VHH binders against Flagellar brake protein YcgR (ycgR). Designs and how they scored, part 76

Target 1, 263 residues: Flagellar brake protein YcgR (ycgR), of Thauera aminoaromatica (c4kar8)
Amino acid sequence: MAELSTPSPASPAPLDGGRGDELEKFTLRGARQILQLLQDLITHRGLITAHTGGGHSFMTAVLKVDEERGRVVLDPSPDPQANRRALAAPRLTCVTQLDGIRIQFPLVGLGEGQDKGRPALFAPLPAEMLRLQRREFYRLQVPLAHELSCLLKAEDLARKPVEVSARVIDIGAGGVAVVVPTGAAEFVIGGTLPACRLALPDGEPIELDLEVRNLNRQTQRNGTEQLRVGLRFAALPRAADTRIQRYIFKTERALNAKARGGL

## First folded at step 7 (VHH)

Design G6 (from A64 with G56S; framework vhh_7pa5_2)
Fold by ESMFold2-Fast, scan of step 7:
Structure G6 (fold): chain B 263 residues (1-263), chain A 121 residues (1-121)
Amino acid sequence: as target 1 above (263 residues)
Amino acid sequence: QVQLVESGGGMVQPGGSLRLSCAASGFTFSDYDMSWVRRAPGKGPEWVSTISDSGSSTSYADSVKGRFTISRDNAKNTLYLQMNSLKPEDTALYYCAKDFYDEWGSWFDYWGQGTQVTVSS
């Protein structure tokens, strides 16, 4: 199969990933701009990951843009099951990059047919596309030496409150990704974890609400299972935002200096 | 800044073997899961295999299970794909891809130019 993440029933991921209206300035809605960007993806042979919901995705690419009929033509997955999921999905969320620029767009009304005698997927041109320089959605991979942790306030399968200390593996302006042992708590995509505590190297832990956005299960060589949980900052206090950005900037600068300076 | 450079492709007979390499630079290689993706003429991209950041976990597409082995050397910032018992259906351009997991989901945020593998008699 072409699936990249652990399957789980869920609503399709929103185009903005729940980051709110701040993404509006990066959203393209002009028909000519959308056509040009799709054409650039063809020219540069862009690999597109199409998320069909429930943790399922498949890889595709733009074969051509049919400007006359207002539609895009896409490569189907070699996995028939992935194609069936895509056709049944109310919406695909497509993510790719072009020269370090993140590109994200929805496709609605997917159909199947043929292009020059080969199977193809068809969809109306997207009404909007998100185009973000990578630094706008920068994610810092947290150095292990920093021992960054987040105390998650979650529930077990019986709805009993549990506290899980999770290792933070990456952090950005919009959220964190953490690793927890499988079975430590119940995580539901779209669920809110209130009053969690993020421990940065300097100062007291930051109390904040986190929304579960994504889940990915991994098995270690020793047989231990770990769950990677993507968490969005649901309500971020100004002081917390400042501290998080400062940590990211400081750590990025230090890592860049090490890489170039030869420490 | 991020660079992924594949090598090791070529022409091989059915049943033969090839070992692909991917040299990574411009990011902390040991912090990211890495994947191999292939694209055959007239077909869409197909995920082949993924290896976790530490190398402790691997996964494979059903079409290559038992024949391909993914591995990595974090000290050398290099990803490998050992391909055995090659079939004509394995003919494709093979890409090294950097996996990225964020609040949007799992996706590939960088990939190389690819290395061509041709399996024919």
Scores: ipSAE 0.469, ipTM 0.817, lowest interface PAE 2.4, mean pLDDT 82

Design G60 (from A64 with S59D; framework vhh_7pa5_2)
Fold by ESMFold2-Fast, scan of step 7:
Formats: sequence, C-alpha cells, structure tokens
Structure G60 (fold): chain B 263 residues (1-263), chain A 121 residues (1-121)
Amino acid sequence: as target 1 above (263 residues)
Amino acid sequence: QVQLVESGGGMVQPGGSLRLSCAASGFTFSDYDMSWVRRAPGKGPEWVSTISDSGGSTDYADSVKGRFTISRDNAKNTLYLQMNSLKPEDTALYYCAKDFYDEWGSWFDYWGQGTQVTVSS
C-alpha cells in the first residue's frame, strides 16, 4: 500500500476512534481467543493493512503464530523503506476483516529475521484484539433522494469565514463523507470545523463540531471537479448520536427492503 | 453480502498478455475505490493498482507501471486489469480488493478468492 491520510501528528493506533469505553465490550483479551483469531487470519489468507504512523502503511499477512515463543510471524513489505519505517515505529496498528467483521490489533516491539530461510517480521502476540461487527463501523450510502446536507463552517482560500452546503454521500456512527466543489473552502487534515449543521430528513439540523480526517480530489466525466471530505464527529452529544443511528438504521432497512423487490 | 469474484488468470509465456476481471456485488460499486493486490509464493501481499470510484484517477506500483492498465465499468459492476509484457516475477494470485475509507483511515475491507497468473516458458 502507498500512503494513507492520517491526522498530523499521527496517532499510532486508531483503536480509540473517539468512542472511549464503548469499544471495550468488543475487545478480546483471552489468550486462546487471540490465538484462534490469528490462526483464522492465516487460514483465510487475510490481507492486513499495518499503519506505522505519519500517514504511512504497508500490506502484510500473518505467516504463522509461534505459540512457544509467544510471537507472530509476518510478511515484510516488498518496499525496504516501508519495512524500515515499521521497525522504527513504536507501534503498528493492524487492520483487517474476517467474514465482514473488522479486526484491529496493535503490535509492539517489531523485529526482523528469517522464517524458513526467507525474510520475515516478528512481533510479540498482541495482548488485545478488537472485533467490530460491520454495523458498529458501518457507513450508509446516503440515497440521493434524501438530499442530505451538512452546512460547513470553514475558511475560503483567503482565510475568510465561509459557509458551504455540502452534500452528504455517506454517514456512520463516527462521521460523514461530504462532497464540495473544488475551491469552495480550504480543508486541513486534523483541523476542526466548529458549529457545523447536519440536516437529517426528520427534525431540526444537528449542530456539531467536525474534524477533517481525509481529502480526495476527483474529476467527474463531465469535467466537474469535486472534493470528497471525510469528517469525524467531535464530542457528539447522546441525543445527536441517537438521531444519527436511528436514521442509519431506518434507511438501511428501507434499502434492504427495496433490494428484495419492495419498498 | 459483499462478493468479489476474480477471473481471467491462466498460464502465459513471458512477454504475453492477460486480462483479469472482477465481478462485484452486494454494495454500490460506483461509490468505492477498487484495487488489485497480488501474492506470490514466498512473498507477502503486494499492492498492484488502484482506480478511483469514478475511474477519473489511477495509480500503479512501480513494478507494473507502463505494463498494466486498471479500468472499471460501473454500469456492469466490473473491475479490470489489462496486463501486458508479462514477466516471470508477475506470477502470483491476483486479488480484487474493495478500498474502504472511514474516520480511522483507509484499508481493504473485502477481497476475493483470487485468480492465478503464471508466467513461465
């Protein structure tokens, strides 16, 4: 994998995600459960994205679990620079999926060596692994008919305050992705947009603070340039969280019903 | 249920060509960036190429630049990889992968079973 967009200064572990203690109920700490899950990743030849911090990541896979020595053996990157960054990192954050379930775990104390005469990376077994059903990190594709928008309080290219009505293209428990015309406002990864207003179909707009997490520029076939902005909810109140989750649930159910041939 | 099914692999001589296809279902294909990833015997997974959701931008690993072309047909929910000037080192199992972006970053949240490409005399 090339570079991933991450907050600067980069967090070495996205396990928190702003959800605090809520993630604890999805965390595995049993040694046998951890061993079994790692073995399942080997059996299913799972692709793992290992984040080394600073927006850097590489692809790996678990080659084997050395239970006797209490460590995992991983494929190194074909890119020597990625391996050097990984070895220098205080922690790797590994992200993968198994049967639609997000699996995330830290690796600390990465080393290099050989396994069966081939280069390999080694790390102690993780003390914990996060297992999230897709529902917990699910991103709903927002139907165009819903005309969902978010009024962003940002700055233009001259650093003047500007309000931009952005179309919401997807929404999850942790944030939204929006689309704005290129040049409508300037966004900085890690920057906060205060007092934005999210308009759901039912009820008054929700006032919330948003953190910029990623930026993707795209040119559409008609020549229109748009900026896709990933935004995280900062300090979302319980009432707002409940409304967002309710919207996601209702819309998901309606879309599933439509896919089965009925509204 | 997300499903990705690769096809088009096979055996070819060095300098030959192959075209891989990936049929996607269970999600709105046109809303996601898609990638090809390969895994060779004795080597870890290697990212090969990515195409944006609209097809408006593409990127390639240095090892395949100028030889491989990624493309997509959003009306058919299909991803393609045209492979030209194949070399023995291109021998690998090729996976179609769905890129996923969320508040924690980007990663691959689904991939297929793969299609085998063997380049040998």
Scores: ipSAE 0.412, ipTM 0.780, lowest interface PAE 2.6, mean pLDDT 82

Design G61 (from A62 with G105A; framework vhh_7pa5_2)
Fold by ESMFold2-Fast, scan of step 7:
Structure G61 (fold): chain B 263 residues (1-263), chain A 121 residues (1-121)
Amino acid sequence: as target 1 above (263 residues)
Amino acid sequence: QVQLVESGGGMVQPGGSLRLSCAASGFTFSDYDMSWVRRAPGKGPEWVSTISGSGGSTSYADSVKGRFTISRDNAKNTLYLQMNSLKPEDTALYYCAKDTYDEWASWFDYWGQGTQVTVSS
């Protein structure tokens, strides 16, 4: 019996709900952007793996975007059972790749019919599409020797403003993860921390707005509690983005060189 | 442990060619997409090209399409970038990167030390 757990190189695995917070900045919600991306998939003949749930999937493609009726037209599977599963599914998760960029989107309310005399599947336009560019997902583990910190502008339980100097444990193009002592401040997922200051080794601190994306409480072996906070860059000037990327690449190069004996 | 070592950089005149190599170890090379990423002086990092684990699919940044060719030799655990018709704008440190499908939070988990490409008269 064929084992279908291993996807082909052209059929990437779907991103699950556990990655949702990390993917928000890569999610397209504008109607024009969604229409353009779907049209790009048609133009480049992008093959799509459609996941129907329960470990089932089939290969499809976008045949047409019907903007007037607000729907996409998909190529049905040659397997009638796969089409029946798709039509019965509450949600279809579509995964594809375009020019090395991974694209994922949901389809809800799938129907069947014909387009220009040929069998077709129809669904309303997706409300969102994920478009991931590889460089933006990388996270550098910050060396302890760099003593990277971020001064957080937060509130205590009484909503009194407090400033907390937090150690940066990882950094990427989209944000940082920091560690703070438990009880130092109150954090709420989805909350914005304005005018925080990220201190990189070279130059002045970068002033930026951060969005709280996740919270993890950890009890260390010595009994001390730490709060790990995942923070998104809400908006980043090009100069700040360039400086953060330079830090990441310079540090990663130095770490790789050190692991290989230096230089 | 994952290890990536880039080589083949150098100085070349506009219109010239260079071939970059990346030697990989510590993982099943054929199971992973591999990418080239560059950082130009005074600019941020730019993704350049990706090749699928099998070598069956490739993709390129618009700035290099038609001039650069990514390839791999899975028997030798080596990634290549053939760079033709080089322009001064291609001057950068070039990094080899390992991609991951399942752990998107660590998309490029591992980077090499980089190899310098300088295009000047």
Scores: ipSAE 0.000, ipTM 0.117, lowest interface PAE 14.0, mean pLDDT 76

Design G62 (from A62 with S57D; framework vhh_7pa5_2)
Fold by ESMFold2-Fast, scan of step 7:
Structure G62 (fold): chain B 263 residues (1-263), chain A 121 residues (1-121)
Amino acid sequence: as target 1 above (263 residues)
Amino acid sequence: QVQLVESGGGMVQPGGSLRLSCAASGFTFSDYDMSWVRRAPGKGPEWVSTISGSGGDTSYADSVKGRFTISRDNAKNTLYLQMNSLKPEDTALYYCAKDTYDEWGSWFDYWGQGTQVTVSS
C-alpha cells in the first residue's frame, strides 16, 4: 500500500515525466478531442495497460464515457490485488495505441462501483492526453552500460575541424540526442554535421549526416556543465535505418526481460 | 505494417483441446516478447500467457497453469497456444498481443482481431 512520491489529484504528474517541451505539441487538452479519442478507444476495443506505480500494472479497457458526469468507466481487473492497488494509487498512467499511434493519459481520483449491475472502475475525464506516432517520435533512453557513442565532425571555438566522441543518451527513428563536453565544439541550430559515425553494438559504425535541431545546456549535480545536442538524421539509407530500429527494439526487449526477471 | 492474425478457435466440449496460432508480420518477430490475452463475455481483458523473444522464458496466469502451453516458431513468425483440459470459463475471444517496453514500463502496442473459443456441452 505505498503512496509516497506520487502525484495527488490536485497536481497530476505530467504525461512525459519531464519532457514537457518535446511532447507538448502532441498533447491534447480540448474536451471534445479527449472525448472523441476515448470513444475511438471504445469503438476499436483498445487494450489499455494502466500503471499504478512501483512497477505494478493491469489491463483494462474503456467501457463508456459519461459526458454528463464528466467521467470515464473502465473494466476492473480480474485480479483483486490489481484493483486494490489501482484504487489506492493517487494516479494511473494509461498507455494504449490506436492505428499505430501511441496514446497515453493520466487518470486521477479512481473509484469503484457498478455500471448496469456489473463491477466497474470510474475516474474523472483526463485533462490531457498524449497522441504520439511511435515511428517518428519514439525515443529509447540508451542504457549507460551500452556506452553508445557517436563520433561527431564539427568545428571548435577557433573554427578548426574537430572530431568529438559524444555519448548517445536517447535514440529514435528520426535522430539521436547526445552529450558533449563543454567547449569541445560549437553547434548551430540548423547546421549540418557531415559524415558522423554512430557506433552501435555489433558491427561497423554507421556513417550518417546529422542536422543540429536543439541545444540544451545543463548543470550536473556535481556542478559540471554539459551540453545536450538533439540531432536529426538528415538522410538515412534503408540498411542503416533497419540496424538502428533493431538496436532500439532489441534493447527494449532486454530491458523488459530484466524488469520481469527481477520480480 | 504490423499485423497479428489469430486462428484455431472453435467450439469444444469441456475437457477438450484446441491449438491457437498467431501469424505475425511487419516486425522482427524474434526481438519481442509475445502474449495471449482473452476477453470473456461481460468481463474485461485477462492476460493468459507470455513467451520471451528467444522462447527461453514463459509465464502463465494462475487460472491456466498446467493446462495451457505457449510456444513460438521464430523461423515461421508464428505464436502458438496449446489449450488442454478446457473448461466453460475458458470461453472467450483470444488475442495475440505484441509486448513493448518504454520509459513507463511494459505494455501491448499491437494485438490481433482475436479468435473465438467456446467451451460448452
Scores: ipSAE 0.411, ipTM 0.787, lowest interface PAE 2.8, mean pLDDT 81

Design G8 (from A64 with S52Y F100T; framework vhh_7pa5_2)
Fold by ESMFold2-Fast, scan of step 7:
Structure G8 (fold): chain B 263 residues (1-263), chain A 121 residues (1-121)
Amino acid sequence: as target 1 above (263 residues)
Amino acid sequence: QVQLVESGGGMVQPGGSLRLSCAASGFTFSDYDMSWVRRAPGKGPEWVSTIYDSGGSTSYADSVKGRFTISRDNAKNTLYLQMNSLKPEDTALYYCAKDTYDEWGSWFDYWGQGTQVTVSS
């Protein structure tokens, strides 16, 4: 018996054993690397969601790394029940982020005590930490109702400048896939399209440079030819990246909420 | 230090109304989307509603559409949830949550203590 339901969008879902092989290359096991990453979480005040099992979690932070005793010192929850669940749990799964990098690690053998006269939770240093920089395989299929478009600045077959409004069919952290009519513009793999404009449903269009990564010519059932173009974000300011991620995850959340409503 | 303090919960009969408030401090409130999340006894957290940083765009769970209204006052660093036509199934602890987005999804980097809403007859 295995449960296939999606986790609630309000809780960050831990990455688990079904994806272990894909995530192994992002797993840190060196003691010095683990210590450095924990120290980075302290210096940047990384807020951590600690999952205690049974759908329960609480907010914590790494207060200190005690190298002499081989322990991390954690901020207790203000909720006494959350602390009791954590202490009773065989394992905590800790999830956080640092500068857009997702960090996940287990803590086993949690105890309670005091650090410099203040309540604290203690756990042995984790043997491994996951550090993951990109969702390279995730693509949101764009709902047709959103009419998401990207104005491409390209050249036609005669090398003249042309602007093409392309429909965005999927979007991810690293780029978009668009469709255009065959012959609307010339695309070359590795070529750069400067100053294109991505129109999200809310706010001003995002101006960005796109690199052509792949091309696929398709014939529709009505006989019309179209070209699918895969485009990489060549460089993305943090504000633009945040807006794109926000659109992706809010749309995913809304679709998940609709599905859970019995549709 | 990020702090979120919810208030306005209580006990009401089915069909009643409540208005929840969340006072935010320790971060630039106007830069973040905000959400309401609830947890019923024996269940995990369920997303209820989100409002954009500007206050211009909102979204709702299907179970509360047409009954609940989310709003914010960026000048006062306060988030609100107006709850109308309350049902017994709305009974839960309601949390104010600060939205964060990363390459692995949306997640909530801080929650308040919550405010209890009980709808019973």
Scores: ipSAE 0.005, ipTM 0.329, lowest interface PAE 9.9, mean pLDDT 79

Design G9 (from A64 with D53G; framework vhh_7pa5_2)
Fold by ESMFold2-Fast, scan of step 7:
Structure G9 (fold): chain B 263 residues (1-263), chain A 121 residues (1-121)
Amino acid sequence: as target 1 above (263 residues)
Amino acid sequence: QVQLVESGGGMVQPGGSLRLSCAASGFTFSDYDMSWVRRAPGKGPEWVSTISGSGGSTSYADSVKGRFTISRDNAKNTLYLQMNSLKPEDTALYYCAKDFYDEWGSWFDYWGQGTQVTVSS
């Protein structure tokens, strides 16, 4: 099989769980900027992974940008099955990098034809392209085996101080998401939780100030309600930032190895 | 910063052999799966082979299985592709690529400039 296999699409973590505003500043919508970025991908021989859905993807590259017709010309896959899936898909999600920056864009209305006597795929120019540094927006889904926790300094219904140990379900450069039992504490969006303690697998707990960004009430299989709380790092000392990034990178590498080779 | 530099390409006759090398720097080499990808004239990129970070697992495209062997030397930060029983259809520019897995799935976050392999008599 020439087609690059990916894990079947799980329900993706919402891109917009408190991150929508941050991603918008990295979204290119200007026609000139989009044309220039596509041209840069051609110049640098950008290797593109095109996701067609159902866990399927193939490798492609931009051959040409036809500005006059408002189209991109793409290399077809050497695998006919991959090309059939691509043509049948309502849209493709294309992912590549340029100078270490992740670039992502949708293609809709894919067709096939010939370019100078050779098979080619054609699509209208994308209406938007996302450019982001992975390290700034990546949220690691915390492996259950790591048992990451954060001791929250919060308030109860009477506004009295209370300490709650919360499980960390995801972590990124900008914050964490935690889960707490309903009624354990009261949270106010925009409120600050000072001197919370984040426990990573190695070393002393990290003392952090956290800001409440979002709240989501969830019902478990047993009917018990839990509260998911999105928390932003209000201020992050350099040493704490380094430890958090080290944990994220180390865990990402382990997940990468597991997805490809299995551990 | 991350750099991947391929070498070892050249011209060879059908049935011949070549060994490609990729020198990696700027990241912890043993933590990442590495791949070889090729681009033949007039065709799109084609995945050739992948090796796990530890070297314990390998996979190959059907077109090269039994003829090519991927390997790595983590002490030297170097990836290899041993190519035997070469065919004219193997003529391509060969890239080494660094695999990455994140919330978007598997993709390549870096690749080199490639090394040209030409199989002709």
Scores: ipSAE 0.380, ipTM 0.763, lowest interface PAE 2.8, mean pLDDT 81

Design N10 (from B82 with D31E R99D; framework vhh_7yz9_2)
Fold by ESMFold2-Fast, scan of step 7:
Structure N10 (fold): chain B 263 residues (1-263), chain A 119 residues (1-119)
Amino acid sequence: as target 1 above (263 residues)
Amino acid sequence: QWQLVESGGGLVQAGGSLRLSCTASGSIFSEYAMGWYRQTAGNEREWVAFISSGGYTTYADSVKGRFTISRDNAKNTVYLQMNSLKPEDTAVYYCAAGDIYDFGSPDYWGQGTPVTVSS
């Protein structure tokens, strides 16, 4: 595959033009497959990051699939501005994961109304869904109980050095996504953050240079804004790569065991 | 009771592509890490690629960027897409299932499928 401009694998930022031909083999267009995948997202209570453009997104979920009317029902944001941005957008790009598999789909023709007396967003069923099992796009959702953090060495708006302890929300082979309070530091896409420290269980923090690949202002379900920063590992030593791989595999195994009641 | 059945091997020119498939019987496929090993005459089996139950993948340095492992849990099948094949990729390829921590000693092995890459 040719090198193309792409978001970090650890960020929920959408994959867009220039990769269409490469991604065709991962694109589902069968009506039954699309319905089944949407139902799986409902069953597993999958959180969806809906991108409205301009670096803005909000957290949502599929509440229901209305097969008779050919539409999907989404949970609106508690932030009215996020909902207004979504309704004004020509399309939403929805990004989520199911068992570590990246799922991405467009929604066009978003409207608002009510479902059983509660506010809801509606859109026609997507004509296609991307289901991507590539190592570079695999993202483990980090359990909150792990308290995974990355100490970022960045600059504030006055270009003074600051250290920000950021919560790691997902991790993959190529990088991490972290959450910081809006305004905690200035991040520039393509900029390098040197000597950051990734804290994993079972050992010393891993010292890494991280490259900023994407930035998304995200409205949380409680209405607050946070900055989600996608960071690529600029150069990953073999020992660090091995530790990250072991953490991912161990966490998946533990999550599977927990789902089975510890058996 | 558990069987792994490989298919897709054969003869191919250097620079060509092959796709190997491995189908498992049994109810625990989705919980296992799946992988591919290869063996040349007179040498031990060496790991090629692993995929976790959740789809996280890892590759031997010799095949990174050329091979892609994937799985379809609904079909109990794991795949190895091999691109830009080299004569040194000539081997018998084995499908394996196991725990990722103990994947140096898989619980289940396929019978192997030969791949020959001519110069």
Scores: ipSAE 0.000, ipTM 0.312, lowest interface PAE 13.1, mean pLDDT 80

Design N46 (from yc3 with R100E; framework vhh_7yz9_2)
Fold by ESMFold2-Fast, scan of step 7:
Structure N46 (fold): chain B 263 residues (1-263), chain A 118 residues (1-118)
Amino acid sequence: as target 1 above (263 residues)
Amino acid sequence: QWQLVESGGGLVQAGGSLRLSCTASGFTVDDYYMGWYRQTAGNEREWVAFITSEGSTTYADSVKGRFTISRDNAKNTVYLQMNSLKPEDTAVYYCAATYEFGSPLDYWGQGTPVTVSS
């Protein structure tokens, strides 16, 4: 029989009674606002992670907004299984980031067909979109050139200790997202990975405890799969927090200067 | 309205039972890990139990065999059946919804107090 390896959210939330009100003020429900945001995603050619349920996702993009038919047109995955999972899903949850602003929206009623002779996925326009502008939701996309890595202390399928060097793909005040090869280690959401080592440019690796917050198998644009692991900083020492914030700030400013054509 | 509302707490004698309910409004729980946490005065919130969107369950060692978490997606509700209650189970119990696919947003209820007589 199969062992239940169910993840657990172990971190306490700072409850001030206003969490739901905060989400409402970041929720767009106006048709014009939704259309404008979708067009902005098209203009910036942003990649979208589309979550299909069961810990699966694929990379897509909004190709077009069909205002007359009230539909969005999405780029299908080159992996047929990712498309089958998406079409079978009761809901597709799309997550993207634009200039540090997290954008999230549901799509229901996904179908497939063609747009201008090319395969496409279609869905009705979302009734709402989240546009999360608070600094606590900010996630810096780590530049490939920085080669940021985190050495994870985890377990393999047989519960034996294993060390995995994972690539850091985004980082924020509360944690990092890393990519590991499928099968490299077993992760339990809510589990703590002790004494991991985060390698930032300049200086010694930071030793810290990481809590597993989410797991997602992503199908890349080239059709290959990778495991994305979301990790929360458990008890972050003040010196480590300062170094991480400094890295985020410095990198964001450098990226902003480059985007504006500065050099 | 984006909220979680807990109910079912109260005063109970050791060895007794309570059933807590948590109903979501303004969002659907289908894609969320639903969990129960508790907090005692002077301590941080500790995880008690949770259930995935697919119905898999996990429990803290302190409550295994005594508590059962379940969900009813049609009612947008999660439950915690608490049996064989002990005085050390006395706490404010919080419902939480954590989006399993990477949302940074957790929804939290306001809490429901449970007092177990010693």
Scores: ipSAE 0.000, ipTM 0.230, lowest interface PAE 12.2, mean pLDDT 78

Design N47 (from yc3 with R100E F101W; framework vhh_7yz9_2)
Fold by ESMFold2-Fast, scan of step 7:
Structure N47 (fold): chain B 263 residues (1-263), chain A 118 residues (1-118)
Amino acid sequence: as target 1 above (263 residues)
Amino acid sequence: QWQLVESGGGLVQAGGSLRLSCTASGFTVDDYYMGWYRQTAGNEREWVAFITSEGSTTYADSVKGRFTISRDNAKNTVYLQMNSLKPEDTAVYYCAATYEWGSPLDYWGQGTPVTVSS
């Protein structure tokens, strides 16, 4: 392939669709496998980031798989503009995680209507789904109760230093994704944010350098827009790496124990 | 198809030792990160020890220096050597396997009870 790239595991951005030769072994094409995976997303109430292109996305979920009609039913955004962007897009790229495994699939031919008397989005069943079971792609969705934050040292429009306390929404071996209000600071893909401070529940904040990997304006389920910034760990001390890994493992296993009715 | 079978639990006196074993069937453990967890009645399941595919280990503060996790890939088995046992170590011990660090792809064993008497 002429254009090959591997996105940062900290990025919410879709994987490059032109990488068929590299990702073939992780691609599901069996109708039964696709139906089962979509049903698993319904059962586990998996939140999906649907990318409509141009750096825009919205939060959705699979509400239903209509096998008889060969279609999926998606939860529309409460923001009408996000829905209009989705309907106008030639392709919707859906990204989610199931049991920490990255799942990505395309939807083409999106339409709107009603399901059970409620507004819904419809699309034909995807012909393929990507399922990546690799440690480098795992992203822990950070529980709101943990109030995990990262103090970013960024720049404003005039290139003056500004400090932004950003909420950490996901964390992995290679970085974090944070959410900030639109306009809080200027971010440039490939730019370095030095001496940022990641606050974990226990102990001193971890001081680290972060590289901006991606930017996405995401419309939330409540209709508000947030800027999501994917950040790569540029220089991570061994002690910090150990603390981050321990936090991820402990938190994820605790969430699993609760979800399964841990006794 | 994928199964973890735990063994080695039982009744021991305080200060004694036990060795727990966790044998995998349907997959090979050398590709997996393995952990031991324990649970007492009325409490959440808590992490005890973790071993990576490369053999790096981490332990909960409550067991550090007393417990040792190890793997034998040739036998498709992971062990938890428990020394200097205390009544507070009484729990059901669970083995878990994950392909990816932090992955909730949880192949859990049935649990093996450990009772430490004074």
Scores: ipSAE 0.000, ipTM 0.129, lowest interface PAE 14.6, mean pLDDT 78

